VHH binders against o75319. Designs and how they scored, part 175

Target 1, 181 residues: o75319
Amino acid sequence: GNHIPERWKDYLPVGQRMPGTRFIAFKVPLQKSFEKKLAPEECFSPLDLFNKIREQNEELGLIIDLTYTQRYYKPEDLPETVPYLKIFTVGHQVPDDETIFKFKHAVNGFLKENKDNDKLIGVHCTHGLNRTGYLICRYLIDVEGVRPDDAIELFNRCRGHCLERQNYIEDLQNGPIRKNW
Short names: E, the ipSAE of ESMFold2; O, the ipSAE of OpenDDE; V2, 0.75 times the mean of E and O plus 0.25 times the DockQ between their complexes.

## First folded at step 11 (VHH)

Design q18 (framework vhh_h_nbbcii10_fgla; at its last look DockQ between E and O 0.02; V2 from the best seeds 0.00; counts 0 for: pae E 20.5 > 2, unsure alone 62.2 < 65, placed apart)
Fold by ESMFold2, look of step 11:
Structure q18 (fold): chain B 181 residues (1-181), chain A 125 residues (1-125)
Amino acid sequence: as target 1 above (181 residues)
Amino acid sequence: QVQLVESGGGLVQPGGSLRLSCAASGFTFSYDSSYALGWFRQAPGQGLEAVAAISGSGGSTYYADSVKGRFTISRDNSKNTLYLQMNSLRAEDTAVYYCAAKYPWLDTRSEYDYWGQGTLVTVSS
């Protein structure tokens, strides 16, 4: 049936809330059909995601799914009360300006609508690391004025894994600031 | 590393004007940033007091009651510079003026994380 994404087992399921932000990053949850190929301790379902968030005394107010596929779980597997947004993001390349803008627009909209609560934006790609880290850091740099190295350090520490793709790191450190319009 | 350098201080008669500048290096001002920038002052023998502040987004300003209507905080992101326009100066405005910056997302425990070395403003006849 459904094959486990390559190297998915190597990553922690859920990171920690990034202090001073509304972000939390995680790897893609896998619907139950994948569990036949996982040891019990390796399972990370949509339900497991919400249980782990509650264990941290947090609540998700939005999930942004950056995967370029619909294979891993369906929005219907999530609680109906949690908004879900897919932003198709190709892997292995720096996201284009339209993708970056869509991400910024979604985050800014969430912050406006949720200014009176402490709910988090959950962001994931397949591994919750490279595309996820890039877009979170791009937002922090372009919109919040965070220094690139500080954004990267914060993401790495809270995710529990370092960003791996050098083209993403170099674009964050040395690339142009993208317009926020 | 982040540095803030003030300039524009000096001797001015009561009723005069000065414009203070604060050049930043080690980070770039962005209009959509959540950091805060501010001016503080310390008169001889007194504690530090907040004079004016502007949000990182530029949409919100704060002024101490003692300067409201006379001082204007502003910034120019293209020059990476914070300003304080000081009009109708009075003797009680005599102080060392400091600029300061805070990154709320990385260190929410402190009020302001980065400080300049200060520029002296003396208002006297």
Scores: ipSAE 0.000, ipTM 0.091, lowest interface PAE 20.5, mean pLDDT 83
Fold by OpenDDE, look of step 11:
Structure q18 (fold): chain B 181 residues (1-181), chain A 125 residues (1-125)
Amino acid sequence: as target 1 above (181 residues)
Amino acid sequence: QVQLVESGGGLVQPGGSLRLSCAASGFTFSYDSSYALGWFRQAPGQGLEAVAAISGSGGSTYYADSVKGRFTISRDNSKNTLYLQMNSLRAEDTAVYYCAAKYPWLDTRSEYDYWGQGTLVTVSS
């Protein structure tokens, strides 16, 4: 139930805004029940997430949760002013077309509704790296026309960690563009 | 070495159904998703046509416009086998059907690295 995810401590809690985009990636925040298993400096709660975002002089407008579980935190742990979207995404394998579509649709909807502000789309999986990076890059490639290598480099630089899964990288680099509708 | 072996071809009436199989060896579907599998066909006197493709992870599928809604590509990791379910078959679907693989993963528009021997599908009344 309250096991710390493997290697969760190894990743920076929050990345940086990706220049030219509204994306910011972070690892999964953990609810209070996990704190007893963590050193104080290792703790990263939903509250900590918002504090860290604020420290960057940014504001979250949407959180997309890609984890395949609900055990890490509750939507109720988030401010009511920030929409929360769950997209159950299986780890280790390239997200299916439905998942990709859901992600793109959510992002496009957000951008349409938030043209008058500069709020960020916060995206996370467990580590905020592989699933998160893939879907963000997939969006940039398919929707924004960014070169795959450029998208990957941008994400890696801003997240502070590099995509690790070869199948994700290869799909981004050599896979077909997915339908946007 | 990678080997692909097609089966399931035969004679079928228009409107009928057929399922092709492609048994793959030399790589494992479940352990490495850095590949793509596809079905191609060549009708008499015509060139090779891409029919359907699927990524190793299953996260991406492709269908030619001519077969959309009628054909379904799938895989069984436990059997290391690729399938093509063909429904509502038409005379113009008559062709030799080939299974192909890209390993590692490459763009679907690029050449496939491995090919089967093909299986003949004849749709005729």
Scores: ipSAE 0.000, ipTM 0.239, lowest interface PAE 15.4, mean pLDDT 90
ESMFold2 (binder alone), look of step 11: mean pLDDT 78; pTM 0.798

Design q19 (framework vhh_h_nbbcii10_fgla; at its last look DockQ between E and O 0.33; V2 from the best seeds 0.00; counts 0 for: pae E 14.3 > 2, unsure alone 61.0 < 65)
Fold by ESMFold2, look of step 11:
Structure q19 (fold): chain B 181 residues (1-181), chain A 125 residues (1-125)
Amino acid sequence: as target 1 above (181 residues)
Amino acid sequence: QVQLVESGGGLVQPGGSLRLSCAASGFTFSYDSSYALGWFRQAPGQGLEAVAAISGSGGSTYYADSVKGRFTISRDNSKNTLYLQMNSLRAEDTAVYYCAAKYPWLDYRSEYDYWGQGTLVTVSS
């Protein structure tokens, strides 16, 4: 299968850069084989992603893919100069400490290696909302010291959709600060 | 947590071949593997040189200019093992070879976090 992911059409393809950060969130781009099931205006390919980022006068320096599969697009569909990193993140539950650490390590590595430019970290899961929002907010809270409600509000505003899963929101607001190592 | 164990070093004549292996534990190779894997070497009395690297997805490789066309990095996900096939060996390839891993795999030349113990390769007539 090339089935369109459930509710995927309900979400804006790409958010806006989160001010004061290097993050931008988006839903999973879909390779050409999915386009048979989409109206032209509904298409959002890997190339469309890069075009939309350029339209915002921004540039991607890393894509972090939180999905478990490559059925939506292949890393080979991306420009060769854009690093791609997959961090499998289980849906429907708060990510475990190992997953959070992998995400933090990836972001910190990017910031070190890109300190002399302004390129963005693009983060997506299937919808670019719940898993994506959780890990971005967890980073901002634990590493940057942002207050939980401020991180969530910033993400929601810049993504253009509010975080939906209450267990993620509760963990961000009331859960422990995780180690950064 | 992450452990890397090299093997396959030894004595070989110029023009010969060797295959180095690096058995990994503490993570599993797959499409979702986030580690960059690489080979480094250190000749007697010299600094560390990056030899080759491969992305977690297996889609990108890097080779030092000194080994391009002679060495091939690869991996076997079923055995959780990284390989370096070394052909057309020269005396200057004599070194201790180290397997290394880095999370995340953003730049194959940046500092690596995890290192093996090394395996000696000697190229001599």
Scores: ipSAE 0.000, ipTM 0.213, lowest interface PAE 14.3, mean pLDDT 84
Fold by OpenDDE, look of step 11:
Structure q19 (fold): chain B 181 residues (1-181), chain A 125 residues (1-125)
Amino acid sequence: as target 1 above (181 residues)
Amino acid sequence: QVQLVESGGGLVQPGGSLRLSCAASGFTFSYDSSYALGWFRQAPGQGLEAVAAISGSGGSTYYADSVKGRFTISRDNSKNTLYLQMNSLRAEDTAVYYCAAKYPWLDYRSEYDYWGQGTLVTVSS
């Protein structure tokens, strides 16, 4: 269906590149069929995503979609040059080890193949905040050795919104490091 | 779990045409472009040879020099099926043809993760 996600309008469409990383977070773009339910200024399509990224003088090299549905947009709505990875991630609960591994593996693969450019890893869930923030921070903490509070602060600042889920925050701050494969 | 099943192999005369199919399950072409699909072949007494490959987005394709201009790799998202159209077949094209997938794919240097059982193509008079 074309139901607008709850509170979707409340979040900035696109964050900023996280300094020192290749990550950028954004809320889920919505395909054209959703536009009839939105004011023109509220619209945020896959095309709009790329336009906004371009306005920041950046370029997407990968999109990781963490939503647990496929109804928001189609991969064919994206440029052919940008790979699309779906990692079905259940909301509200801390991602399981398999999900974390999939995310880390995808990021590492991208970085390995994109050493010669500065293209970004675009990550989104529904709001591009909680699931997105957790997995990005989890990567920074587990793989890059960043302090949990620093990772969280960096993400929040760049996304323009703060992580909201206490269980995510607590896991990042006090939870165990997940195995890197 | 990802599964690949080849079909379409058989006996064909030199100069003939054949189309191989690979039905993929466990991932969906339409909803994930972060994969790569490829065709490989192994002739009797020879090693495995890469024949053709296509990225999930369709933005990248590869052909071995030996098949360029004769073979075409394609996919049908609606059927979740990979194809290899083989034209102007030669005796040296005789081999077991395998479908393979990288999923998720973000590294061209990585080995293919999933393989089909193979389908035999025999080109003979």
Scores: ipSAE 0.006, ipTM 0.257, lowest interface PAE 12.7, mean pLDDT 90
ESMFold2 (binder alone), look of step 11: mean pLDDT 79; pTM 0.810

Design q2 (framework vhh_h_nbbcii10_fgla; at its last look DockQ between E and O 0.64; V2 from the best seeds 0.00; counts 0 for: pae E 11.6 > 2, unsure alone 62.3 < 65)
Fold by OpenDDE, look of step 11:
Structure q2 (fold): chain B 181 residues (1-181), chain A 125 residues (1-125)
Amino acid sequence: as target 1 above (181 residues)
Amino acid sequence: QVQLVESGGGLVQPGGSLRLSCAASGFTFSYDRSYALGWFRQAPGQGLEAVAAISGSGGSTYYADSVKGRFTISRDNSKNTLYLQMNSLRAEDTAVYYCAAKYPWLDSRSEYDYWGQGTLVTVSS
């Protein structure tokens, strides 16, 4: 169906680039079929995503979709020039090692290929907050050596919303480093 | 988890045709444009050779010079299956054929993330 995700309207559509990184987080864009259920100012389509990114004088080089459904939009709704990666990530639970690995590998691959530009890695789940924040922070902590609290603070500030899930926060702060393959 | 399973290999005479299949699970072709899919082969006593590849979007294809005009790589999103149509087969095409998946921005065969078990193709009279 095309029902609006719960609390989806409560979150800013797009965050800000995380300084010192290539990450930007946003909530899931919704395809046109959802627009009839939204006020005009509430609409956030794939096209709107790119417009908002452009307004920030940024450019997306990769989209990582962490939602566990395919109903929100289609890859063909995105420009062909922007790679799209789907990593099915279950909500509310700490992502498993395979998910973390997939995310890290994608990011590392992107950075390797995009050394000559400043394109961004756009990451989203449903709200672009909890799953998104966890995986971005997990990367910063495990790969970049950032202090957990610093990573979390940076993400929260840039996303404009704070990570909400205590199990995610706890794992980031006190959990083990995950294998970097 | 991602799995690739090849099938369709067998014995064929020179000049014959064969179609290999690679059934993919753990990701969806239609919804994952970040994967390039490819066929590789390894002949007895030889190294791994890239045969053909297709981008995640399906818009770009690559063929080794040795198979251009004879082989065709394709995919069926509805079946989440990669194919290699092999025509005009030659003795030198004898090899174990592997299906592999990688992120498109990775440029090394060693960087492919997922590999099938392989399927043997024997071209002999």
Scores: ipSAE 0.007, ipTM 0.316, lowest interface PAE 11.1, mean pLDDT 89
Fold by ESMFold2, look of step 11:
Structure q2 (fold): chain B 181 residues (1-181), chain A 125 residues (1-125)
Amino acid sequence: as target 1 above (181 residues)
Amino acid sequence: QVQLVESGGGLVQPGGSLRLSCAASGFTFSYDRSYALGWFRQAPGQGLEAVAAISGSGGSTYYADSVKGRFTISRDNSKNTLYLQMNSLRAEDTAVYYCAAKYPWLDSRSEYDYWGQGTLVTVSS
């Protein structure tokens, strides 16, 4: 049902814009049906997400949802003018090449079409940390040529939490660069 | 992952009407609003021409000048299907029609990554 995801309360709702990029990471927002088990200060709805982004003087131009479920909120809960993309990403495993390609393709398309504004790509998984951090860092490394340690440090600082999964960290640091194929 | 299957082509007389369908799989219109969908056509011995497109977000549409007022693009989210209603058909509309999808914006033929196999429309007396 409407059970709160494991340890979801332990994570900051929204990070900060990653300087020099168009990325911001956050944990999954939860629709109203989840709020019965949350104190008012613990709530983080799709509306709360947009309010928090506006409080940072930012604007979302795309949301990339990496969760492997549709139970947390519906795209209809988001403003109709905000593009939304679901990339089903299995947790705890390094994402496969198809998932990485789909993420890169979406980011590159966004950057081309939004070159004349400063809107952000919002990325989330359940906690906005491991899968989210992996794919953002993979993009920065493979496409922008950022050093792995620099990408990881930037993500950790801006998210407010460190990447936790050792297999993700090892793949980013020592794994192959995934150029277009 | 993404698959597009066109149907509904056939032989029609000039001035007639036809509706093309494109069944999509590998993504869902209702929760993947970053896809743009479009129809392209290729007449015998000719290059590829963009016909119409519709965004996944905001309901924006585009039509080539040659089809404005005669063709209507639409979608049915519950069936995950894109449509092209073609009215007042002319001989020059004869072509193979292709359904295509792009992340996330309309109106660029070079940026469409997913293509159907095509359905033939013949307008002839």
Scores: ipSAE 0.000, ipTM 0.287, lowest interface PAE 11.6, mean pLDDT 86
Fold by ESMFold2-Fast, scan of step 17:
Structure q2 (fold): chain B 181 residues (1-181), chain A 125 residues (1-125)
Amino acid sequence: as target 1 above (181 residues)
Amino acid sequence: QVQLVESGGGLVQPGGSLRLSCAASGFTFSYDRSYALGWFRQAPGQGLEAVAAISGSGGSTYYADSVKGRFTISRDNSKNTLYLQMNSLRAEDTAVYYCAAKYPWLDSRSEYDYWGQGTLVTVSS
């Protein structure tokens, strides 16, 4: 269906690059069929995503799509030169270890292949907040050794919205480090 | 369930050409660019050798030095099929050819987890 995701309009389309990292977070882009239910200032298509990132003087090198659906936009709506990775994640539950390691390995692979540029890893779920923020923060904590509260604060500041799910926050603060796959 | 089925193998004379096909199911090439696809081969009495690979976006290809300039990897999104065009075949190209997929394609630690049954290519007069 063409139903706008619940609360989707409540969130800023794109955050800012997280300083010291290659991450930028955003909410799910919506293909043209959704624009019938949106005012011009509410539209956020795949094209709008790339325009907003260029306005920040940044460039996407990878998109990681964490949604458990394919109804919002198609990878074909993205430039062919930008890699797209789908990691199916269910909302509400803390992502499992398999999902966490898929995310970490994709990020590490991108960084190895992009040593000579400054292209960004774009990460989104439906709102670009809970699943997105969890996986980015989990990466910073487990791989880069960032303190949990610092990772969460950095994400919240750059996204422009605070992580909302208490179970995600508690796992980041007190949960185990995922070291192996 | 990701499934890969190879076809197009057979007997060909040295200097000849063959095109191998790999029909994929369980994911869609046009939508799901997360998978990398490749061709591997195993010659009689030898180990498994990587031959060619194509990225999930289709924009990047890899070829083993032994096949560069002779083999071309391609994909057809409308048919959900991967191809290996083999030209200027040599006796040394005789092998069972396997289609393989890995997810995600950018994960440097990922292995090819999905494999076809293989198709035999014999280069002989």
Scores: ipSAE 0.000, ipTM 0.135, lowest interface PAE 16.7, mean pLDDT 84
ESMFold2 (binder alone), look of step 11: mean pLDDT 78; pTM 0.804

Design q20 (framework vhh_h_nbbcii10_fgla; at its last look DockQ between E and O 0.01; V2 from the best seeds 0.00; counts 0 for: pae E 22.2 > 2, unsure alone 63.3 < 65, placed apart)
Fold by ESMFold2, look of step 11:
Structure q20 (fold): chain B 181 residues (1-181), chain A 125 residues (1-125)
Amino acid sequence: as target 1 above (181 residues)
Amino acid sequence: QVQLVESGGGLVQPGGSLRLSCAASGFTFSYDSSYALGWFRQAPGQGLEAVAAISGSGGSTYYADSVKGRFTISRDNSKNTLYLQMNSLRAEDTAVYYCAAKYPWLDSRYEYDYWGQGTLVTVSS
């Protein structure tokens, strides 16, 4: 069914670009069929996503979709042709090494291919918070050498919501550095 | 870590009753958070079928048409346990039954993140 995801309305649609990075986080946009269940001010469609990015004077160059489903929107529903990558990410458990590696590979590939522009990597799960924040922070820690607490604080500030999953926070703060290959 | 352990399966005659239990650990059932709990089953040679589900708030339940009026999903938050009361059992209810949980942050009520190992229910004379 086309039920609105639990607590989806409680989160800001789009965060701000994370300074010093190419990341911006957002909650899952909902295709037109969901709008019948939303008040006009609650809507956040693929078009709304691109309008909000444009309002920030930014441009998306890649969307990484961490959700386990295709029911929220399809890449074909995006108002512009933007590279799109789905990385199925299991919830509640700290993502496994294969999932983390896929994310790192995608980000590194994007940065190489886009070194001559300033386009952003948009990352979302359902709420754009826990899985999204974990993988962005894991990348910043492992690849860019950012201190765990600094990565978490940067994500929280730019997303506009604090990471909620305690096992994710603990793994970022106290867990091992993961291999990048 | 989240774990779900089913119990209460076994052999029962047609028309009989059975109660399945699913004990959860690493995740606390409460009415003050949104999540979903469900029972699924798989008969030999068949696909996975959603049987029943209950919301974390306790306000919403779902039942497959094949079990409506015969099965009741419930939970006991003090014991961190989900139940499926199965009455008027039929041969076609024979299956491995799995409990599953979906957290409120997950992307679909139909895509559960945590699964038990399953408990076998056999309905046979």
Scores: ipSAE 0.000, ipTM 0.081, lowest interface PAE 22.2, mean pLDDT 83
Fold by OpenDDE, look of step 11:
Structure q20 (fold): chain B 181 residues (1-181), chain A 125 residues (1-125)
Amino acid sequence: as target 1 above (181 residues)
Amino acid sequence: QVQLVESGGGLVQPGGSLRLSCAASGFTFSYDSSYALGWFRQAPGQGLEAVAAISGSGGSTYYADSVKGRFTISRDNSKNTLYLQMNSLRAEDTAVYYCAAKYPWLDSRYEYDYWGQGTLVTVSS
């Protein structure tokens, strides 16, 4: 259905590029069918996403969709030049090792294939905050060796919102490093 | 787990047409455009040959020179199925045809990751 996600309007549509990384986080764009339920200024479509990214003088090279539903937009709503990856990620719980692995592998693959450009990895869940923040931070911690608090602070600052889920924060700060394959 | 199952092979006369199908399971065409789908073939006594490929987004296609103008690769997202339309078939097109899937974003892997069991195409009078 076309039900607007809870609290979706409360979050900034698009964050800022995370300095020193290729990551940018945003909330889920909504396809046109949702617009009738939104004020014009609240609308955030796939097209709007790309417009906002361009306004930041950036370019998306990959979109990783972490939502656990398919109802928000269709891959065909995106430009053909930007690959789309769906990683179904259950909300509210720490992602499992397989999910973490999939995310890391996708990011590493992208970085390897995109050494000659500065295109961004766009990551989103519903709000582009908790699942998104966890996986990005998990990558920075496990793969890049970033201190957990630094990773979290960086993400929060760039997203314009702070991670909300205590279980995610706790796992990032005190949880084990996940195996990198 | 990803599974690819080819069908549509058989005996056909030179100049004839055949359409191969590859039913994919374990991943959905519509929800992951970071893949490539391809057809390969292996003739008796010969090595594996790339025939055609299509990107997940559908924006890019590849054809071997030997099949350009005769073969068409396509997909149906609603059916999660890859197709190879083969027209103007020749004797040299006789081979086992394989469907394959690859995730281009997988680092340091140039080979296709998933393969079907193949379907035999025989072009003979």
Scores: ipSAE 0.008, ipTM 0.282, lowest interface PAE 10.9, mean pLDDT 90
ESMFold2 (binder alone), look of step 11: mean pLDDT 79; pTM 0.809

Design q21 (framework vhh_h_nbbcii10_fgla; at its last look DockQ between E and O 0.01; V2 from the best seeds 0.00; counts 0 for: pae E 21.4 > 2, unsure alone 64.2 < 65, placed apart)
Fold by ESMFold2, look of step 11:
Structure q21 (fold): chain B 181 residues (1-181), chain A 125 residues (1-125)
Amino acid sequence: as target 1 above (181 residues)
Amino acid sequence: QVQLVESGGGLVQPGGSLRLSCAASGFTFSYDSSYALGWFRQAPGQGLEAVAAISGSGGSTYYADSVKGRFTISRDNSKNTLYLQMNSLRAEDTAVYYCAAKYPFLDSRSEYDYWGQGTLVTVSS
């Protein structure tokens, strides 16, 4: 259906580039069929996403979509040819090691192939907060050696909303040692 | 505008100690991952050598093998200043020492982009 995701209106559409990283987080854009249920100021389409990124003087080089569904928008709705990767990520639960590995692999591949430009990795789930924040922070901690609290603070500040899920926060702070392969 | 100004160099005898300082302006030191800071040195007629580095978060440090156990990199965020404590100095440590910053740290540009003017350290009897 055309139902607006629960609490989706409560979140800022797009965060700020996370300084010292290539990441930017945002909530899921909604294709035009959803706009009938939205006030004009509430709309956030794939086109709006790209306009807001350009407004920040930035450019997307990859979109990582963490949702379990394809009903919100399709890659064909993007105004530019941008690499797009869906990594199915179950909500409410800390992502499993396979999901974490896929995310790390995608980011590392992007960084290697985009070392000569300044394009960003856009990451979203439904709200662009909990699953998105977890995987970005997990990457920064495991691959870049960032302290857990520093990664969480950076994400929260740049997203404009704090990570809400305590099981994610606990795993980031105290979770098991993970491989980077 | 990012600026780096070194101080604390001078003449010291072998086995002695010096502390180098690097005052930064144009960005604020904090415990996030947005930058990296380092010390480099160049002896007369020689190439540039990385000495020590520290990430913005403080979670990653690097020391050249030639200085491990003798030199310590640190910083004071309240004074926006990077330090290099140099102990057990040797004649081979004689060089101009440069403070450098990589900002933003994880940008696709992998080079240190900002450099100080250098401070001379001379180790001789």
Scores: ipSAE 0.000, ipTM 0.083, lowest interface PAE 21.4, mean pLDDT 83
Fold by OpenDDE, look of step 11:
Structure q21 (fold): chain B 181 residues (1-181), chain A 125 residues (1-125)
Amino acid sequence: as target 1 above (181 residues)
Amino acid sequence: QVQLVESGGGLVQPGGSLRLSCAASGFTFSYDSSYALGWFRQAPGQGLEAVAAISGSGGSTYYADSVKGRFTISRDNSKNTLYLQMNSLRAEDTAVYYCAAKYPFLDSRSEYDYWGQGTLVTVSS
């Protein structure tokens, strides 16, 4: 279906690279069929995503899609040169250990294979905020040893929006470290 | 705006059956697979209890242990309606039943964005 996600228009399409990391967060791009329901300035397609990334003088090396649906765009809408990974992630609840592991594994694999470049890991859910923010912060905390408050602050600042879900914030701040293997 | 309206509650004898309906408006079941739908209930003097839930894609369902094998959650995308088929009803099933929408497998009221007004189910001889 072509239903625009709730509050999708309220969020900036693309954040900024998180300093000291290879992460960039953005809201879900929408395929052409959604454009008829949007004003021209509201449109954000896969093509628009790459244009905006280029405007920041950055390049995407991987896209991790955390949405729980496949209706927003097709992998075929992306350049062949950029790998696409789908991790179905339920919204509003703290991701389970398997989901967290999948995300960490993907990130670590990318970093291992891309030591010779500075390409970014693009991460998105529907709004590119809560699920996206949690998993990025979870990685920074568990793998990079970043303090929870610092990770959250960094993500919020770079995304241009603050993590909204209290259960995510609470888990990041006070929850246990998740295993990395 | 999203609205949920429950119906189908009433008085039934132990061992009987009842089917609840939840008519949803403001969003489309077939379009948004990120949404999950669920049934909750609250008995007199008791807290809110998660009864059953179904994922947006329809591929996953959850049931409380107390209703497994007796209750079935389903949805009709063409009618944008959620159902709860309740069989082999017991006195302890007496409660106000609520329909809720947000994300799957949550049992906290605060985690759901949209709630119906509730429908009363009374199981008594």
Scores: ipSAE 0.000, ipTM 0.255, lowest interface PAE 12.9, mean pLDDT 90
ESMFold2 (binder alone), look of step 11: mean pLDDT 79; pTM 0.801

